# VHH binders against Protein FAM237B (FAM237B), part 1

No score or structure here was measured in a lab: all are predicted.

Target 1, 88 residues: Protein FAM237B (FAM237B), of Homo sapiens (Human) (a0a1b0gvd1)
Amino acid sequence: DFEFQKGVLASISPGITKDIDLQCWKACSLTLIDLKELKIEHNVDAFWNFMLFLQKSQRPGHYNVFLNIAQDFWDMYVDCLLSRSHGM
Structure headers, positions and changes below count from the first letter of each chain, unless a header shows other numbers; antibody chains are not in Kabat numbers.
F, E and O are the ipSAE of ESMFold2-Fast, ESMFold2 and OpenDDE, as the mean of both directions, binder to target and target to binder. V2 is 0.75 times the mean of E and O plus 0.25 times the DockQ between their complexes.
Where letters were taken out, [cut] stands.
Atom coordinates printed by the task and the answers are left out, and those that the model quotes come from them; centres of patches stay.

## First folded at step 1 (VHH)

Design g2
Fold by ESMFold2, look of step 2:
Structure g2 (fold): chain B 88 residues (1-88), chain A 122 residues (1-122)
Amino acid sequence: as target 1 above (88 residues)
Amino acid sequence: EVQLVESGGGLVQPGGSLRLSCAASGFTFSDYSYIGWVRRAPGKGEELVARISSSGGSTSYADSVKGRFTISADISKNTAYLQMNSLRVEDTAVYYCASEYDLWGYFESDYWGQGTLVTVSS
Protein backbone atom coordinates (compact mmCIF):
# COMPACT_ATOMS: atom_id res chain seq x y z
CA ASP B 1 0.00 0.00 0.00
CA PHE B 2 2.41 2.61 -1.49
CA GLU B 3 -0.07 5.49 -1.42
CA PHE B 4 -0.52 4.95 2.36
CA GLN B 5 3.25 4.94 2.80
CA LYS B 6 3.66 8.24 0.90
CA GLY B 7 0.86 9.79 2.95
CA VAL B 8 2.75 9.17 6.17
CA LEU B 9 5.57 11.52 5.13
CA ALA B 10 3.59 14.02 3.06
CA SER B 11 3.39 16.68 5.78
CA ILE B 12 7.14 16.56 6.40
CA SER B 13 8.47 16.13 2.84
CA PRO B 14 5.94 17.58 0.37
CA GLY B 15 8.05 16.62 -2.67
CA ILE B 16 8.17 12.98 -1.62
CA THR B 17 4.87 12.23 -3.41
CA LYS B 18 6.21 13.20 -6.86
CA ASP B 19 8.08 10.77 -9.14
CA ILE B 20 8.90 8.25 -6.44
CA ASP B 21 11.64 5.69 -7.11
CA LEU B 22 10.22 2.44 -5.76
CA GLN B 23 13.59 0.71 -5.61
CA CYS B 24 15.08 3.44 -3.44
CA TRP B 25 11.90 3.65 -1.38
CA LYS B 26 11.89 -0.06 -0.55
CA ALA B 27 15.64 -0.25 0.03
CA CYS B 28 15.69 2.73 2.40
CA SER B 29 12.67 1.42 4.33
CA LEU B 30 14.30 -1.97 4.91
CA THR B 31 17.71 -0.48 5.68
CA LEU B 32 16.27 1.75 8.41
CA ILE B 33 14.74 -1.26 10.16
CA ASP B 34 18.28 -2.63 10.40
CA LEU B 35 20.05 0.64 11.22
CA LYS B 36 17.64 1.67 13.96
CA GLU B 37 17.33 -1.94 15.19
CA LEU B 38 13.56 -1.66 15.13
CA LYS B 39 11.75 -4.59 16.71
CA ILE B 40 9.36 -5.10 13.83
CA GLU B 41 8.95 -7.55 10.96
CA HIS B 42 11.54 -6.93 8.26
CA ASN B 43 9.31 -5.69 5.45
CA VAL B 44 8.30 -2.35 3.98
CA ASP B 45 4.68 -2.42 5.11
CA ALA B 46 5.69 -3.08 8.72
CA PHE B 47 8.09 -0.13 8.63
CA TRP B 48 5.42 2.29 7.43
CA ASN B 49 2.78 1.00 9.82
CA PHE B 50 5.28 1.71 12.61
CA MET B 51 5.96 5.19 11.17
CA LEU B 52 2.24 5.96 11.07
CA PHE B 53 1.92 4.79 14.67
CA LEU B 54 4.67 7.19 15.75
CA GLN B 55 3.23 10.06 13.73
CA LYS B 56 -0.30 9.72 15.13
CA SER B 57 0.75 9.04 18.70
CA GLN B 58 0.13 11.80 21.23
CA ARG B 59 2.58 10.25 23.69
CA PRO B 60 5.60 12.44 24.49
CA GLY B 61 8.64 11.40 22.51
CA HIS B 62 6.91 9.36 19.79
CA TYR B 63 6.59 12.29 17.42
CA ASN B 64 10.24 13.20 17.95
CA VAL B 65 11.22 9.61 17.14
CA PHE B 66 9.03 9.81 14.04
CA LEU B 67 10.71 13.03 12.91
CA ASN B 68 14.20 11.62 13.41
CA ILE B 69 13.48 8.44 11.47
CA ALA B 70 11.65 10.38 8.76
CA GLN B 71 14.60 12.74 8.32
CA ASP B 72 17.00 9.82 8.07
CA PHE B 73 14.72 8.18 5.53
CA TRP B 74 14.54 11.32 3.43
CA ASP B 75 18.31 11.84 3.50
CA MET B 76 18.95 8.22 2.53
CA TYR B 77 16.28 8.34 -0.17
CA VAL B 78 17.74 11.48 -1.74
CA ASP B 79 21.23 9.96 -1.66
CA CYS B 80 19.82 6.84 -3.30
CA LEU B 81 18.22 8.92 -6.05
CA LEU B 82 21.46 10.80 -6.66
CA SER B 83 23.42 7.56 -6.88
CA ARG B 84 21.00 6.19 -9.49
CA SER B 85 20.46 9.29 -11.62
CA HIS B 86 22.44 12.49 -11.39
CA GLY B 87 20.79 15.61 -12.70
CA MET B 88 17.33 14.15 -13.09
CA GLU A 1 3.75 10.97 32.77
CA VAL A 2 2.06 8.34 30.65
CA GLN A 3 0.93 5.44 32.85
CA LEU A 4 -1.16 2.28 32.55
CA VAL A 5 -2.13 0.60 35.83
CA GLU A 6 -3.48 -2.94 35.94
CA SER A 7 -5.70 -4.28 38.69
CA GLY A 8 -8.23 -7.02 39.44
CA GLY A 9 -6.01 -10.09 39.61
CA GLY A 10 -6.25 -12.75 42.26
CA LEU A 11 -6.73 -16.42 43.05
CA VAL A 12 -9.70 -18.14 41.46
CA GLN A 13 -10.87 -21.70 40.96
CA PRO A 14 -11.05 -23.30 37.52
CA GLY A 15 -14.28 -22.31 35.81
CA GLY A 16 -14.37 -19.04 37.71
CA SER A 17 -14.33 -15.46 36.52
CA LEU A 18 -12.28 -12.33 37.05
CA ARG A 19 -12.41 -8.84 35.62
CA LEU A 20 -9.16 -6.98 35.04
CA SER A 21 -8.97 -3.20 34.75
CA CYS A 22 -6.45 -0.98 33.00
CA ALA A 23 -6.58 2.66 34.03
CA ALA A 24 -4.76 5.14 31.86
CA SER A 25 -3.33 8.48 32.93
CA GLY A 26 -1.26 11.11 31.13
CA PHE A 27 -3.10 10.33 27.88
CA THR A 28 -6.55 9.35 26.64
CA PHE A 29 -7.45 6.16 24.77
CA SER A 30 -8.29 8.41 21.80
CA ASP A 31 -4.54 9.06 21.55
CA TYR A 32 -3.91 5.44 20.45
CA SER A 33 -5.39 3.09 17.90
CA TYR A 34 -5.56 0.14 20.34
CA ILE A 35 -5.19 -0.91 23.95
CA GLY A 36 -4.46 -4.53 24.70
CA TRP A 37 -3.60 -7.19 27.25
CA VAL A 38 -0.49 -9.35 27.24
CA ARG A 39 0.19 -12.20 29.64
CA ARG A 40 3.39 -13.85 30.80
CA ALA A 41 3.07 -17.30 32.33
CA PRO A 42 5.79 -18.33 34.78
CA GLY A 43 8.80 -19.51 32.77
CA LYS A 44 7.12 -18.88 29.42
CA GLY A 45 7.05 -16.19 26.78
CA GLU A 46 4.60 -13.38 26.20
CA GLU A 47 1.19 -13.88 24.61
CA LEU A 48 -1.06 -11.17 23.23
CA VAL A 49 -4.41 -12.02 24.76
CA ALA A 50 -6.76 -9.34 23.51
CA ARG A 51 -6.91 -5.84 22.09
CA ILE A 52 -9.59 -3.26 21.43
CA SER A 53 -9.63 -0.17 19.24
CA SER A 54 -9.85 3.21 20.96
CA SER A 55 -13.36 3.59 19.54
CA GLY A 56 -14.39 0.23 20.98
CA GLY A 57 -15.61 -1.05 17.61
CA SER A 58 -12.85 -3.55 16.82
CA THR A 59 -11.59 -6.37 19.01
CA SER A 60 -9.11 -9.18 18.56
CA TYR A 61 -8.46 -12.26 20.70
CA ALA A 62 -5.92 -15.03 20.93
CA ASP A 63 -7.40 -18.37 19.86
CA SER A 64 -6.65 -19.77 23.33
CA VAL A 65 -9.11 -17.33 24.98
CA LYS A 66 -11.66 -16.69 22.24
CA GLY A 67 -15.20 -17.16 23.49
CA ARG A 68 -14.08 -16.96 27.15
CA PHE A 69 -12.50 -13.51 27.44
CA THR A 70 -14.06 -10.18 26.49
CA ILE A 71 -12.17 -6.90 26.19
CA SER A 72 -14.06 -3.63 26.52
CA ALA A 73 -13.39 0.03 27.10
CA ASP A 74 -15.08 2.87 28.94
CA ILE A 75 -13.72 5.97 27.24
CA SER A 76 -15.35 8.31 29.77
CA LYS A 77 -13.33 6.62 32.54
CA ASN A 78 -10.22 6.18 30.37
CA THR A 79 -10.24 2.53 31.38
CA ALA A 80 -10.11 -0.78 29.55
CA TYR A 81 -11.40 -4.07 30.95
CA LEU A 82 -10.72 -7.74 30.39
CA GLN A 83 -13.58 -9.99 31.49
CA MET A 84 -12.20 -13.49 31.95
CA ASN A 85 -14.76 -16.31 32.19
CA SER A 86 -14.41 -20.09 32.33
CA LEU A 87 -10.87 -19.73 33.64
CA ARG A 88 -8.44 -22.62 33.33
CA VAL A 89 -5.19 -23.47 35.07
CA GLU A 90 -3.43 -22.57 31.80
CA ASP A 91 -4.64 -18.97 32.16
CA THR A 92 -2.39 -18.50 35.20
CA ALA A 93 -0.06 -15.61 34.38
CA VAL A 94 0.87 -12.03 35.11
CA TYR A 95 -1.37 -9.85 32.94
CA TYR A 96 -0.15 -6.53 31.57
CA CYS A 97 -2.05 -3.74 29.92
CA ALA A 98 -0.28 -2.18 26.95
CA SER A 99 -0.91 0.32 24.21
CA GLU A 100 -0.96 -0.95 20.64
CA TYR A 101 2.57 0.32 20.03
CA ASP A 102 3.99 -1.19 23.21
CA LEU A 103 2.73 -4.48 21.76
CA TRP A 104 5.05 -4.20 18.72
CA GLY A 105 8.27 -4.48 20.66
CA TYR A 106 9.82 -1.08 20.06
CA PHE A 107 8.35 0.32 23.29
CA GLU A 108 7.55 -3.02 24.94
CA SER A 109 9.42 -2.39 28.19
CA ASP A 110 8.58 1.32 28.63
CA TYR A 111 4.90 0.85 29.40
CA TRP A 112 4.72 -2.48 31.18
CA GLY A 113 4.88 -2.24 34.93
CA GLN A 114 4.32 -4.93 37.56
CA GLY A 115 1.14 -6.25 36.01
CA THR A 116 -1.60 -8.07 37.90
CA LEU A 117 -1.26 -11.73 38.84
CA VAL A 118 -4.03 -14.15 37.98
CA THR A 119 -3.74 -17.59 39.57
CA VAL A 120 -6.17 -20.32 38.60
CA SER A 121 -5.96 -23.35 40.90
CA SER A 122 -8.11 -25.66 42.96
Scores: ipSAE 0.000, ipTM 0.132, lowest interface PAE 12.2, mean pLDDT 75
Fold by OpenDDE, look of step 11:
Structure g2 (fold): chain B 88 residues (1-88), chain A 122 residues (1-122)
Amino acid sequence: as target 1 above (88 residues)
Amino acid sequence: EVQLVESGGGLVQPGGSLRLSCAASGFTFSDYSYIGWVRRAPGKGEELVARISSSGGSTSYADSVKGRFTISADISKNTAYLQMNSLRVEDTAVYYCASEYDLWGYFESDYWGQGTLVTVSS
Protein backbone atom coordinates (compact mmCIF):
# COMPACT_ATOMS: atom_id res chain seq x y z
CA ASP B 1 0.00 0.00 0.00
CA PHE B 2 1.82 3.03 -1.28
CA GLU B 3 -0.50 5.43 0.47
CA PHE B 4 0.50 3.92 3.75
CA GLN B 5 4.17 4.04 2.85
CA LYS B 6 3.96 7.63 1.69
CA GLY B 7 2.27 8.50 4.94
CA VAL B 8 5.19 7.13 6.88
CA LEU B 9 7.67 9.24 4.97
CA ALA B 10 5.51 12.36 4.68
CA SER B 11 6.66 13.70 8.03
CA ILE B 12 10.16 14.28 6.70
CA SER B 13 9.45 14.61 2.99
CA PRO B 14 6.27 16.51 2.26
CA GLY B 15 6.98 16.26 -1.44
CA ILE B 16 6.30 12.54 -1.31
CA THR B 17 2.61 13.27 -1.85
CA LYS B 18 3.27 13.47 -5.57
CA ASP B 19 3.12 10.45 -7.80
CA ILE B 20 5.75 7.88 -6.98
CA ASP B 21 7.78 5.70 -9.27
CA LEU B 22 6.89 2.20 -8.19
CA GLN B 23 10.05 0.63 -9.53
CA CYS B 24 12.34 3.08 -7.79
CA TRP B 25 10.33 2.94 -4.61
CA LYS B 26 10.46 -0.82 -4.37
CA ALA B 27 14.09 -1.07 -5.40
CA CYS B 28 15.22 1.49 -2.86
CA SER B 29 13.22 -0.13 -0.08
CA LEU B 30 14.77 -3.51 -0.72
CA THR B 31 18.24 -2.10 -1.19
CA LEU B 32 18.15 -0.38 2.17
CA ILE B 33 17.19 -3.58 3.90
CA ASP B 34 20.47 -5.00 2.68
CA LEU B 35 22.61 -1.89 3.10
CA LYS B 36 21.44 -1.29 6.63
CA GLU B 37 21.41 -4.97 7.41
CA LEU B 38 17.93 -4.64 8.80
CA LYS B 39 16.71 -7.73 10.59
CA ILE B 40 13.38 -7.84 8.81
CA GLU B 41 11.78 -9.80 6.04
CA HIS B 42 13.18 -8.90 2.67
CA ASN B 43 10.12 -7.27 1.20
CA VAL B 44 8.81 -3.77 0.74
CA ASP B 45 5.95 -4.10 3.19
CA ALA B 46 8.25 -5.29 5.93
CA PHE B 47 10.54 -2.35 5.34
CA TRP B 48 7.81 0.20 5.73
CA ASN B 49 6.23 -1.56 8.66
CA PHE B 50 9.61 -1.36 10.29
CA MET B 51 9.86 2.30 9.42
CA LEU B 52 6.45 2.90 10.94
CA PHE B 53 7.50 1.10 14.07
CA LEU B 54 10.53 3.32 14.42
CA GLN B 55 8.59 6.47 13.70
CA LYS B 56 5.91 5.73 16.25
CA SER B 57 8.34 4.66 18.92
CA GLN B 58 8.72 6.88 21.94
CA ARG B 59 12.37 6.03 22.16
CA PRO B 60 14.67 8.71 20.84
CA GLY B 61 17.09 6.12 19.54
CA HIS B 62 14.42 4.59 17.39
CA TYR B 63 13.43 7.92 15.93
CA ASN B 64 17.04 8.72 15.13
CA VAL B 65 17.32 5.45 13.25
CA PHE B 66 14.09 6.28 11.47
CA LEU B 67 15.45 9.63 10.37
CA ASN B 68 18.69 8.10 9.20
CA ILE B 69 17.04 5.43 7.10
CA ALA B 70 14.38 7.78 5.83
CA GLN B 71 16.98 10.26 4.66
CA ASP B 72 18.95 7.54 2.92
CA PHE B 73 15.79 6.29 1.28
CA TRP B 74 14.89 9.71 0.01
CA ASP B 75 18.36 10.36 -1.37
CA MET B 76 18.44 6.99 -3.04
CA TYR B 77 14.95 7.39 -4.41
CA VAL B 78 15.69 10.79 -5.91
CA ASP B 79 18.84 9.45 -7.52
CA CYS B 80 16.84 6.60 -8.97
CA LEU B 81 14.32 8.99 -10.44
CA LEU B 82 17.01 11.14 -11.97
CA SER B 83 18.86 8.22 -13.49
CA ARG B 84 15.69 6.86 -15.03
CA SER B 85 14.69 10.22 -16.41
CA HIS B 86 18.05 10.40 -18.17
CA GLY B 87 17.54 6.99 -19.71
CA MET B 88 20.24 5.39 -17.61
CA GLU A 1 4.32 -10.33 34.36
CA VAL A 2 7.48 -9.77 32.33
CA GLN A 3 10.65 -10.00 34.33
CA LEU A 4 14.29 -10.91 34.32
CA VAL A 5 15.75 -12.36 37.48
CA GLU A 6 19.48 -12.40 38.01
CA SER A 7 21.16 -14.69 40.49
CA GLY A 8 24.56 -16.05 41.35
CA GLY A 9 26.26 -12.96 42.65
CA GLY A 10 28.24 -12.86 45.85
CA LEU A 11 31.57 -12.24 47.46
CA VAL A 12 34.61 -13.83 45.86
CA GLN A 13 38.35 -13.41 46.09
CA PRO A 14 40.44 -12.15 43.21
CA GLY A 15 41.10 -14.95 40.78
CA GLY A 16 37.88 -16.66 41.75
CA SER A 17 34.90 -17.55 39.65
CA LEU A 18 31.17 -16.97 39.66
CA ARG A 19 28.38 -18.00 37.40
CA LEU A 20 25.48 -15.63 37.01
CA SER A 21 22.08 -16.70 35.77
CA CYS A 22 19.34 -14.66 34.19
CA ALA A 23 15.93 -16.27 34.05
CA ALA A 24 13.37 -14.64 31.81
CA SER A 25 9.65 -14.98 32.28
CA GLY A 26 6.69 -13.41 30.58
CA PHE A 27 8.55 -13.36 27.29
CA THR A 28 10.91 -15.52 25.28
CA PHE A 29 14.43 -14.71 24.20
CA SER A 30 13.31 -14.93 20.61
CA ASP A 31 11.20 -11.85 21.18
CA TYR A 32 14.41 -9.85 21.28
CA SER A 33 17.62 -9.62 19.32
CA TYR A 34 19.97 -10.14 22.22
CA ILE A 35 20.30 -10.80 25.88
CA GLY A 36 22.98 -8.70 27.46
CA TRP A 37 24.81 -8.43 30.72
CA VAL A 38 25.44 -4.91 31.92
CA ARG A 39 27.26 -3.94 35.06
CA ARG A 40 27.36 -0.82 37.16
CA ALA A 41 30.29 -0.35 39.46
CA PRO A 42 30.06 2.02 42.41
CA GLY A 43 30.33 5.58 41.23
CA LYS A 44 30.64 4.52 37.62
CA GLY A 45 28.32 4.32 34.67
CA GLU A 46 26.89 1.32 32.97
CA GLU A 47 29.17 -0.96 31.01
CA LEU A 48 28.06 -3.60 28.60
CA VAL A 49 29.82 -6.76 29.64
CA ALA A 50 28.59 -9.36 27.21
CA ARG A 51 25.87 -9.93 24.68
CA ILE A 52 24.44 -13.04 23.10
CA SER A 53 22.01 -13.24 20.24
CA SER A 54 18.62 -14.67 20.99
CA SER A 55 19.46 -17.60 18.76
CA GLY A 56 22.67 -18.16 20.66
CA GLY A 57 24.61 -17.88 17.44
CA SER A 58 26.79 -14.91 18.23
CA THR A 59 28.43 -13.35 21.24
CA SER A 60 30.32 -10.18 21.99
CA TYR A 61 32.30 -9.02 24.97
CA ALA A 62 33.74 -5.88 26.41
CA ASP A 63 37.50 -5.75 26.04
CA SER A 64 37.83 -5.66 29.80
CA VAL A 65 36.34 -9.14 30.18
CA LYS A 66 37.40 -10.92 27.00
CA GLY A 67 39.00 -14.24 27.73
CA ARG A 68 37.65 -14.25 31.27
CA PHE A 69 33.88 -14.11 30.88
CA THR A 70 31.63 -16.31 28.80
CA ILE A 71 28.02 -15.60 28.03
CA SER A 72 25.69 -18.41 27.08
CA ALA A 73 22.02 -19.15 26.87
CA ASP A 74 19.74 -22.12 27.31
CA ILE A 75 16.83 -21.40 25.06
CA SER A 76 14.83 -24.29 26.43
CA LYS A 77 15.04 -22.75 29.88
CA ASN A 78 14.77 -19.18 28.70
CA THR A 79 17.85 -18.49 30.77
CA ALA A 80 21.11 -16.71 30.06
CA TYR A 81 24.35 -17.23 31.92
CA LEU A 82 27.55 -15.36 32.53
CA GLN A 83 30.51 -17.45 33.54
CA MET A 84 32.99 -15.17 35.22
CA ASN A 85 36.52 -16.50 35.66
CA SER A 86 39.71 -14.88 36.85
CA LEU A 87 37.73 -12.22 38.62
CA ARG A 88 39.38 -8.94 39.47
CA VAL A 89 38.64 -6.27 42.02
CA GLU A 90 37.54 -3.97 39.22
CA ASP A 91 34.85 -6.47 38.28
CA THR A 92 33.00 -5.51 41.44
CA ALA A 93 29.60 -4.24 40.37
CA VAL A 94 25.92 -4.89 40.24
CA TYR A 95 25.31 -7.09 37.24
CA TYR A 96 22.10 -6.76 35.31
CA CYS A 97 20.73 -8.77 32.48
CA ALA A 98 18.66 -7.06 29.86
CA SER A 99 16.66 -7.92 26.81
CA GLU A 100 17.92 -5.94 23.87
CA TYR A 101 16.58 -5.02 20.51
CA ASP A 102 19.13 -4.38 17.78
CA LEU A 103 18.21 -1.56 15.47
CA TRP A 104 21.06 -1.28 13.04
CA GLY A 105 23.68 -0.99 15.73
CA TYR A 106 21.44 0.92 18.10
CA PHE A 107 20.83 -1.39 20.99
CA GLU A 108 17.76 -0.63 23.05
CA SER A 109 17.19 -2.33 26.34
CA ASP A 110 13.60 -3.21 27.06
CA TYR A 111 13.56 -5.16 30.29
CA TRP A 112 16.13 -5.26 33.04
CA GLY A 113 16.44 -7.46 36.05
CA GLN A 114 16.87 -6.30 39.60
CA GLY A 115 20.56 -7.01 39.40
CA THR A 116 22.90 -9.20 41.39
CA LEU A 117 25.86 -7.86 43.31
CA VAL A 118 29.30 -9.24 42.58
CA THR A 119 32.00 -8.23 45.03
CA VAL A 120 35.57 -9.17 44.33
CA SER A 121 37.72 -8.53 47.36
CA SER A 122 40.64 -10.13 49.11
Scores: ipSAE 0.071, ipTM 0.433, lowest interface PAE 2.2, mean pLDDT 89

Design m4
Fold by OpenDDE, look of step 4:
Structure m4 (fold): chain B 88 residues (1-88), chain A 121 residues (1-121)
Amino acid sequence: as target 1 above (88 residues)
Amino acid sequence: AVQLQASGGGFVQPGGSLRLSCAASGFTFSDYYMGWFRQAPGKEREFVSAISWSGGSTYYADSVKGRFTISRDNSKNTVYLQMNSLRAEDTATYYCATDYLEWGSFTEDYWGQGTQVTVSS
């Protein structure tokens, strides 16, 4: 559910309301599971459920981790869009 | 039992540097994220930094970004916090913690003994 996933990032990126490139979105989600060495299932839904968990968690540090991952996701996602636009 | 012992704190002037160390035991060190927290008198504890299993991913509170660097040596079961350009507001007791970031359950963080950092002119 991309609307759900967009909702997770809406608080940090107002531009997320735009149409999503599904290929870039999925690829970046999966890539970050590995890059951040997350102990979750290797699928897009698991990633965003985890992101929501961190965002809503009351445990110290979780929100900071959320923000970090979210920023990296956005950077990667934008790069993916730009690369595709240039035929890369 | 999980044991974490922080060390390396001290008294420094503003602009100074310190390097904290945390020796871990009682668990498989390389299977957990490690982190640093701090608490000043009369203040709530706050997140400072965290590092993933291999050290490939690091996280920082905005207040310490660009000044603090977290690292780990899994062969020594030790996590480090290099603190540069220290400020008075960095004064606090610093605690080492372990936290397994796992979806589907609330993660447990374990804190060890703290080390005092005092930044003052």
Scores: ipSAE 0.442, ipTM 0.750, lowest interface PAE 1.1, mean pLDDT 89
Fold by ESMFold2, look of step 2:
Structure m4 (fold): chain B 88 residues (1-88), chain A 121 residues (1-121)
Amino acid sequence: as target 1 above (88 residues)
Amino acid sequence: AVQLQASGGGFVQPGGSLRLSCAASGFTFSDYYMGWFRQAPGKEREFVSAISWSGGSTYYADSVKGRFTISRDNSKNTVYLQMNSLRAEDTATYYCATDYLEWGSFTEDYWGQGTQVTVSS
């Protein structure tokens, strides 16, 4: 569920909940599974379930990893948006 | 059984360097993230650094970023922490830990013996 996915990042990037580019969102989610070597299924829902798990975990270090991955996602997503909107 | 043994601690002056090692056995080391944590007297244990199973991704607490470097050698079942530009605030017992069931299954059963790092004049 896409609303669930947006909810995971809403507290960090309020603007992300407006007009989401689904192509960029899906591509960045799947790319991070490989880049961060996550032991999860290669699909968007699995990525955001894992992100929610890290965000809610009380285990030391998990929130730091969540923030790192979330920042990388945001950076990649913004770059994707800029590339697709350039020249419009 | 799972065993984790941290070593390489010692006494060092501010600005000095140390390299910690953590030898692991009793599990498939190359399948899991590894982490470093530390605990100073009277304080709670805090996150220092983590590394993915291939070493392709690394994570650092803000307080050590740029000064500490985590690495691993899967052929030796060992994770390392290179600590440079040490400060008095880095004084603590350092521990390594592993996560056998993705990121959700850390337990106290996977903690090993710590190694003491003391930074003082």
Scores: ipSAE 0.244, ipTM 0.623, lowest interface PAE 3.7, mean pLDDT 81
Fold by OpenDDE, look of step 2:
Structure m4 (fold): chain B 88 residues (1-88), chain A 121 residues (1-121)
Amino acid sequence: as target 1 above (88 residues)
Amino acid sequence: AVQLQASGGGFVQPGGSLRLSCAASGFTFSDYYMGWFRQAPGKEREFVSAISWSGGSTYYADSVKGRFTISRDNSKNTVYLQMNSLRAEDTATYYCATDYLEWGSFTEDYWGQGTQVTVSS
């Protein structure tokens, strides 16, 4: 559910309204599971469920972890898109 | 409405420098990536550089790496492109772009007016 996933990031980036590049989106989501050594299932839905959990958690530090992973995701996603769409 | 006002273009000799500026309005500047593109006559549009919200991440085309530097001042709603060691092949119309609602695609819907850069001896 990409609409759900968009909603997770919309709170920190209001410009997330158009269609996503599905290939870059999925690849970056899965890559971050490995890079961050997240203890979740290795699939896109699990990643974004985890992100939602962190975002809404009342436990100290979880929101900062959310922001950190979100920033890394965007950096990777934009890099992927620029490479594919603009020949970077 | 999104508005991007670019300036700083001009004529320079090879090896010279220029600094482009782009003043943005009509959206929350600090919430979006900013970028620069260029197009020479008879050539395709090409990516030049991009910068993340806070400036923590920057991106460059291979052809300009080590010579161009992108930066931004969120307090002034402005993005800059410092162009050093300019070459004839850098001659083009340069466009400022925002990733407003674009998911990093930088479509032409949110480009400003171009500024001409001409590098010639």
Scores: ipSAE 0.151, ipTM 0.582, lowest interface PAE 2.0, mean pLDDT 89
Fold by ESMFold2, look of step 7:
Structure m4 (fold): chain B 88 residues (1-88), chain A 121 residues (1-121)
Amino acid sequence: as target 1 above (88 residues)
Amino acid sequence: AVQLQASGGGFVQPGGSLRLSCAASGFTFSDYYMGWFRQAPGKEREFVSAISWSGGSTYYADSVKGRFTISRDNSKNTVYLQMNSLRAEDTATYYCATDYLEWGSFTEDYWGQGTQVTVSS
């Protein structure tokens, strides 16, 4: 569920997830599975379920990892939007 | 059985450096995220750093960013922590751990025996 995915990101960047570019969202999600070498299925829902797991985990450091991946996602997503803005 | 042995600790003055090593056995080392944690006397264990299974991604606690560097050598089954610009608040027992990011497995982390780092003048 896309609204679920937006909710996870909103915890780090409130109010900026309005008017989401779906192509950029999906591409960045899938790319991060590979770049971060996550042991999950290679699909968008799996990525965001993993992000929720990290966000809610009480194990030491999981929230720090969540924040790092979320920041990388945001940076990539913004770059993707800027690249597409010449066509949007 | 999984075995993790941290070493390389010692007594050092503020501003000094140490390099910690963690030798691993009993599992396929290159399949796992590795992490460093520390615990000061009377305090909770805290996250220090983590590294992806190939070494392509690294993570750091805010308190150590820019001063500590995690690395790994999969041919030697070893993870390292280069600790520069050491401060008194870095004094702790340092532990390495595996199985850090496994999704859907709520197992206890595997924790090795620690190595003591003491920073004081």
Scores: ipSAE 0.253, ipTM 0.629, lowest interface PAE 3.6, mean pLDDT 82
Fold by ESMFold2, look of step 4:
Parts: structure tokens; sequence; C-alpha cells
Structure m4 (fold): chain B 88 residues (1-88), chain A 121 residues (1-121)
């Protein structure tokens, strides 16, 4: 569920709007599965379940990885929004 | 059995460089994220860096960004940490470890013997 997905990211970046671009959200989620070489199912729900796993993990380093991926996601998402705003 | 052996530590002056190596055996090295961690006396073990199984993605603690570089050679089952612009606060025992990033993984947390890095004038 998209509300669940927003909830995971909102725990680190308050102010996520309800008018999030779903096309950009999906594209960025799936792209990060590939770029980060995650061994999970290639779908948006799997990505955000993995993000929650990292966020809640007790293992050293998992939270640092969570923060890095979350920042990359946001940067990619903003770039996606800008591209769509220009009709490109 | 899984074996991880970190090496390449030593005594170095501030501003100097060291290259750490971690030889791995007993598992399919190219299927796992690898990480570097460090622990100073009386301190908790802290994350330093991690690298994806192919080497395509790297991660760094804020305290080492821009100074340390992680890399790996899957043909040699080895992960490296190039440490530049070393500072006194980098003094610690450095460990390599298997990273549990995989969903549903059965991988145990394995730590080798560390290698001591001492940065002092």
Amino acid sequence: as target 1 above (88 residues)
Amino acid sequence: AVQLQASGGGFVQPGGSLRLSCAASGFTFSDYYMGWFRQAPGKEREFVSAISWSGGSTYYADSVKGRFTISRDNSKNTVYLQMNSLRAEDTATYYCATDYLEWGSFTEDYWGQGTQVTVSS
C-alpha cells in the first residue's frame, strides 16, 4: 500500500505530501532495486518492505544504508518530478 | 567454515594513508554485501563502509566520507579499504564483516580478527 510506503520514508523526511507523483515514485523504487543490487522481488512493495527492514534492523550499519538509499531515492524522485514538469 | 581476516593495519602519522585488506573464504563471496567496522577502546563498534556484491554501490559513515574508499575483487574473494587523510580519531581496530542486507538471508554475522590502525604524531 502506497500509504505504508510513504510512512516508511516519512519517518526520516517529515512533510511528504499526499500529492506524490505515483509514476515517479514507482520508477525510482524499481530503479533502486537494480542500482543497489537488492536481492528482493522486483516490485515497489518489496522495495519499501526492505527499507523498513533496514530502518528497524538491530545490525550495525543497516541504518546507515537505509539513510543513504532514502537520500538517493529522494534525489531521484525530485529529478523525476522536474523532468515531468517540463514535459520531458 | 566462514573465515574473514583483516590485515594491513599499522602505525601512521596524521595525514597519512593505509590500505586494509580482508580475505574471505567458506562462502560464496560474490553473493554478499561486505562491510568495514571499527572499534576504539571503550567505544561501541561503529559502521565505516559497505559495498554491494558486485561493487556497484558503496556506502560510508559521515565521518569518513571523502577520505576512505571501499572496493572489492570478487576473483580474489577480497574487500579493501583505502584510508586517506588519516586522523587521530580514526585510531581503532578495524574489522570486516558479512553484511546482512539480503531479505530472508540465513547468513550469520561473521567477524574476523581485526587489524589495528593507530594514527599518532
Scores: ipSAE 0.234, ipTM 0.582, lowest interface PAE 3.8, mean pLDDT 82
Fold by OpenDDE, look of step 6:
Structure m4 (fold): chain B 88 residues (1-88), chain A 121 residues (1-121)
Amino acid sequence: as target 1 above (88 residues)
Amino acid sequence: AVQLQASGGGFVQPGGSLRLSCAASGFTFSDYYMGWFRQAPGKEREFVSAISWSGGSTYYADSVKGRFTISRDNSKNTVYLQMNSLRAEDTATYYCATDYLEWGSFTEDYWGQGTQVTVSS
């Protein structure tokens, strides 16, 4: 559910107004599971459920982790879009 | 309001050089991706180059790799496109764009005015 996933990021990027690139979105989600060594199932839904958990958690430090991962996701996702735009 | 002011276009002979500039106002370049696109007469608009939000990763269309260089000056809030070894096929209107208002996308609604580049002998 990409609308749900966009909703998770809406708090830090309200400007997500266009349709997402599904290929880049999925690839980046999965890649970050590995890069961040997240102890979750290796699928897109698990990643964004985890992101929502961090975002809504009242535990100290979780929100900072959320922001860190979200920032990396944004960077990676846009890089993916640009790479595809020039035919790579 | 976000504004992009492009300049630097002109007429050059094949093999010549031009340097395009895109001055932004209303936001800081260091926080967003900036890109250049171009459109030749009768052709679709195409990606030329971009510089990443993360602090300097650069991207180039295959057709301009090795000839064009994108850079930015945060103190001037300006992005540059150095175009060397220009070819006739580089003739186009060049547009500067940002993903400031739309995460991960370049929308024509927020592009600056185009600057004409004409390469001809």
Scores: ipSAE 0.007, ipTM 0.247, lowest interface PAE 9.4, mean pLDDT 83

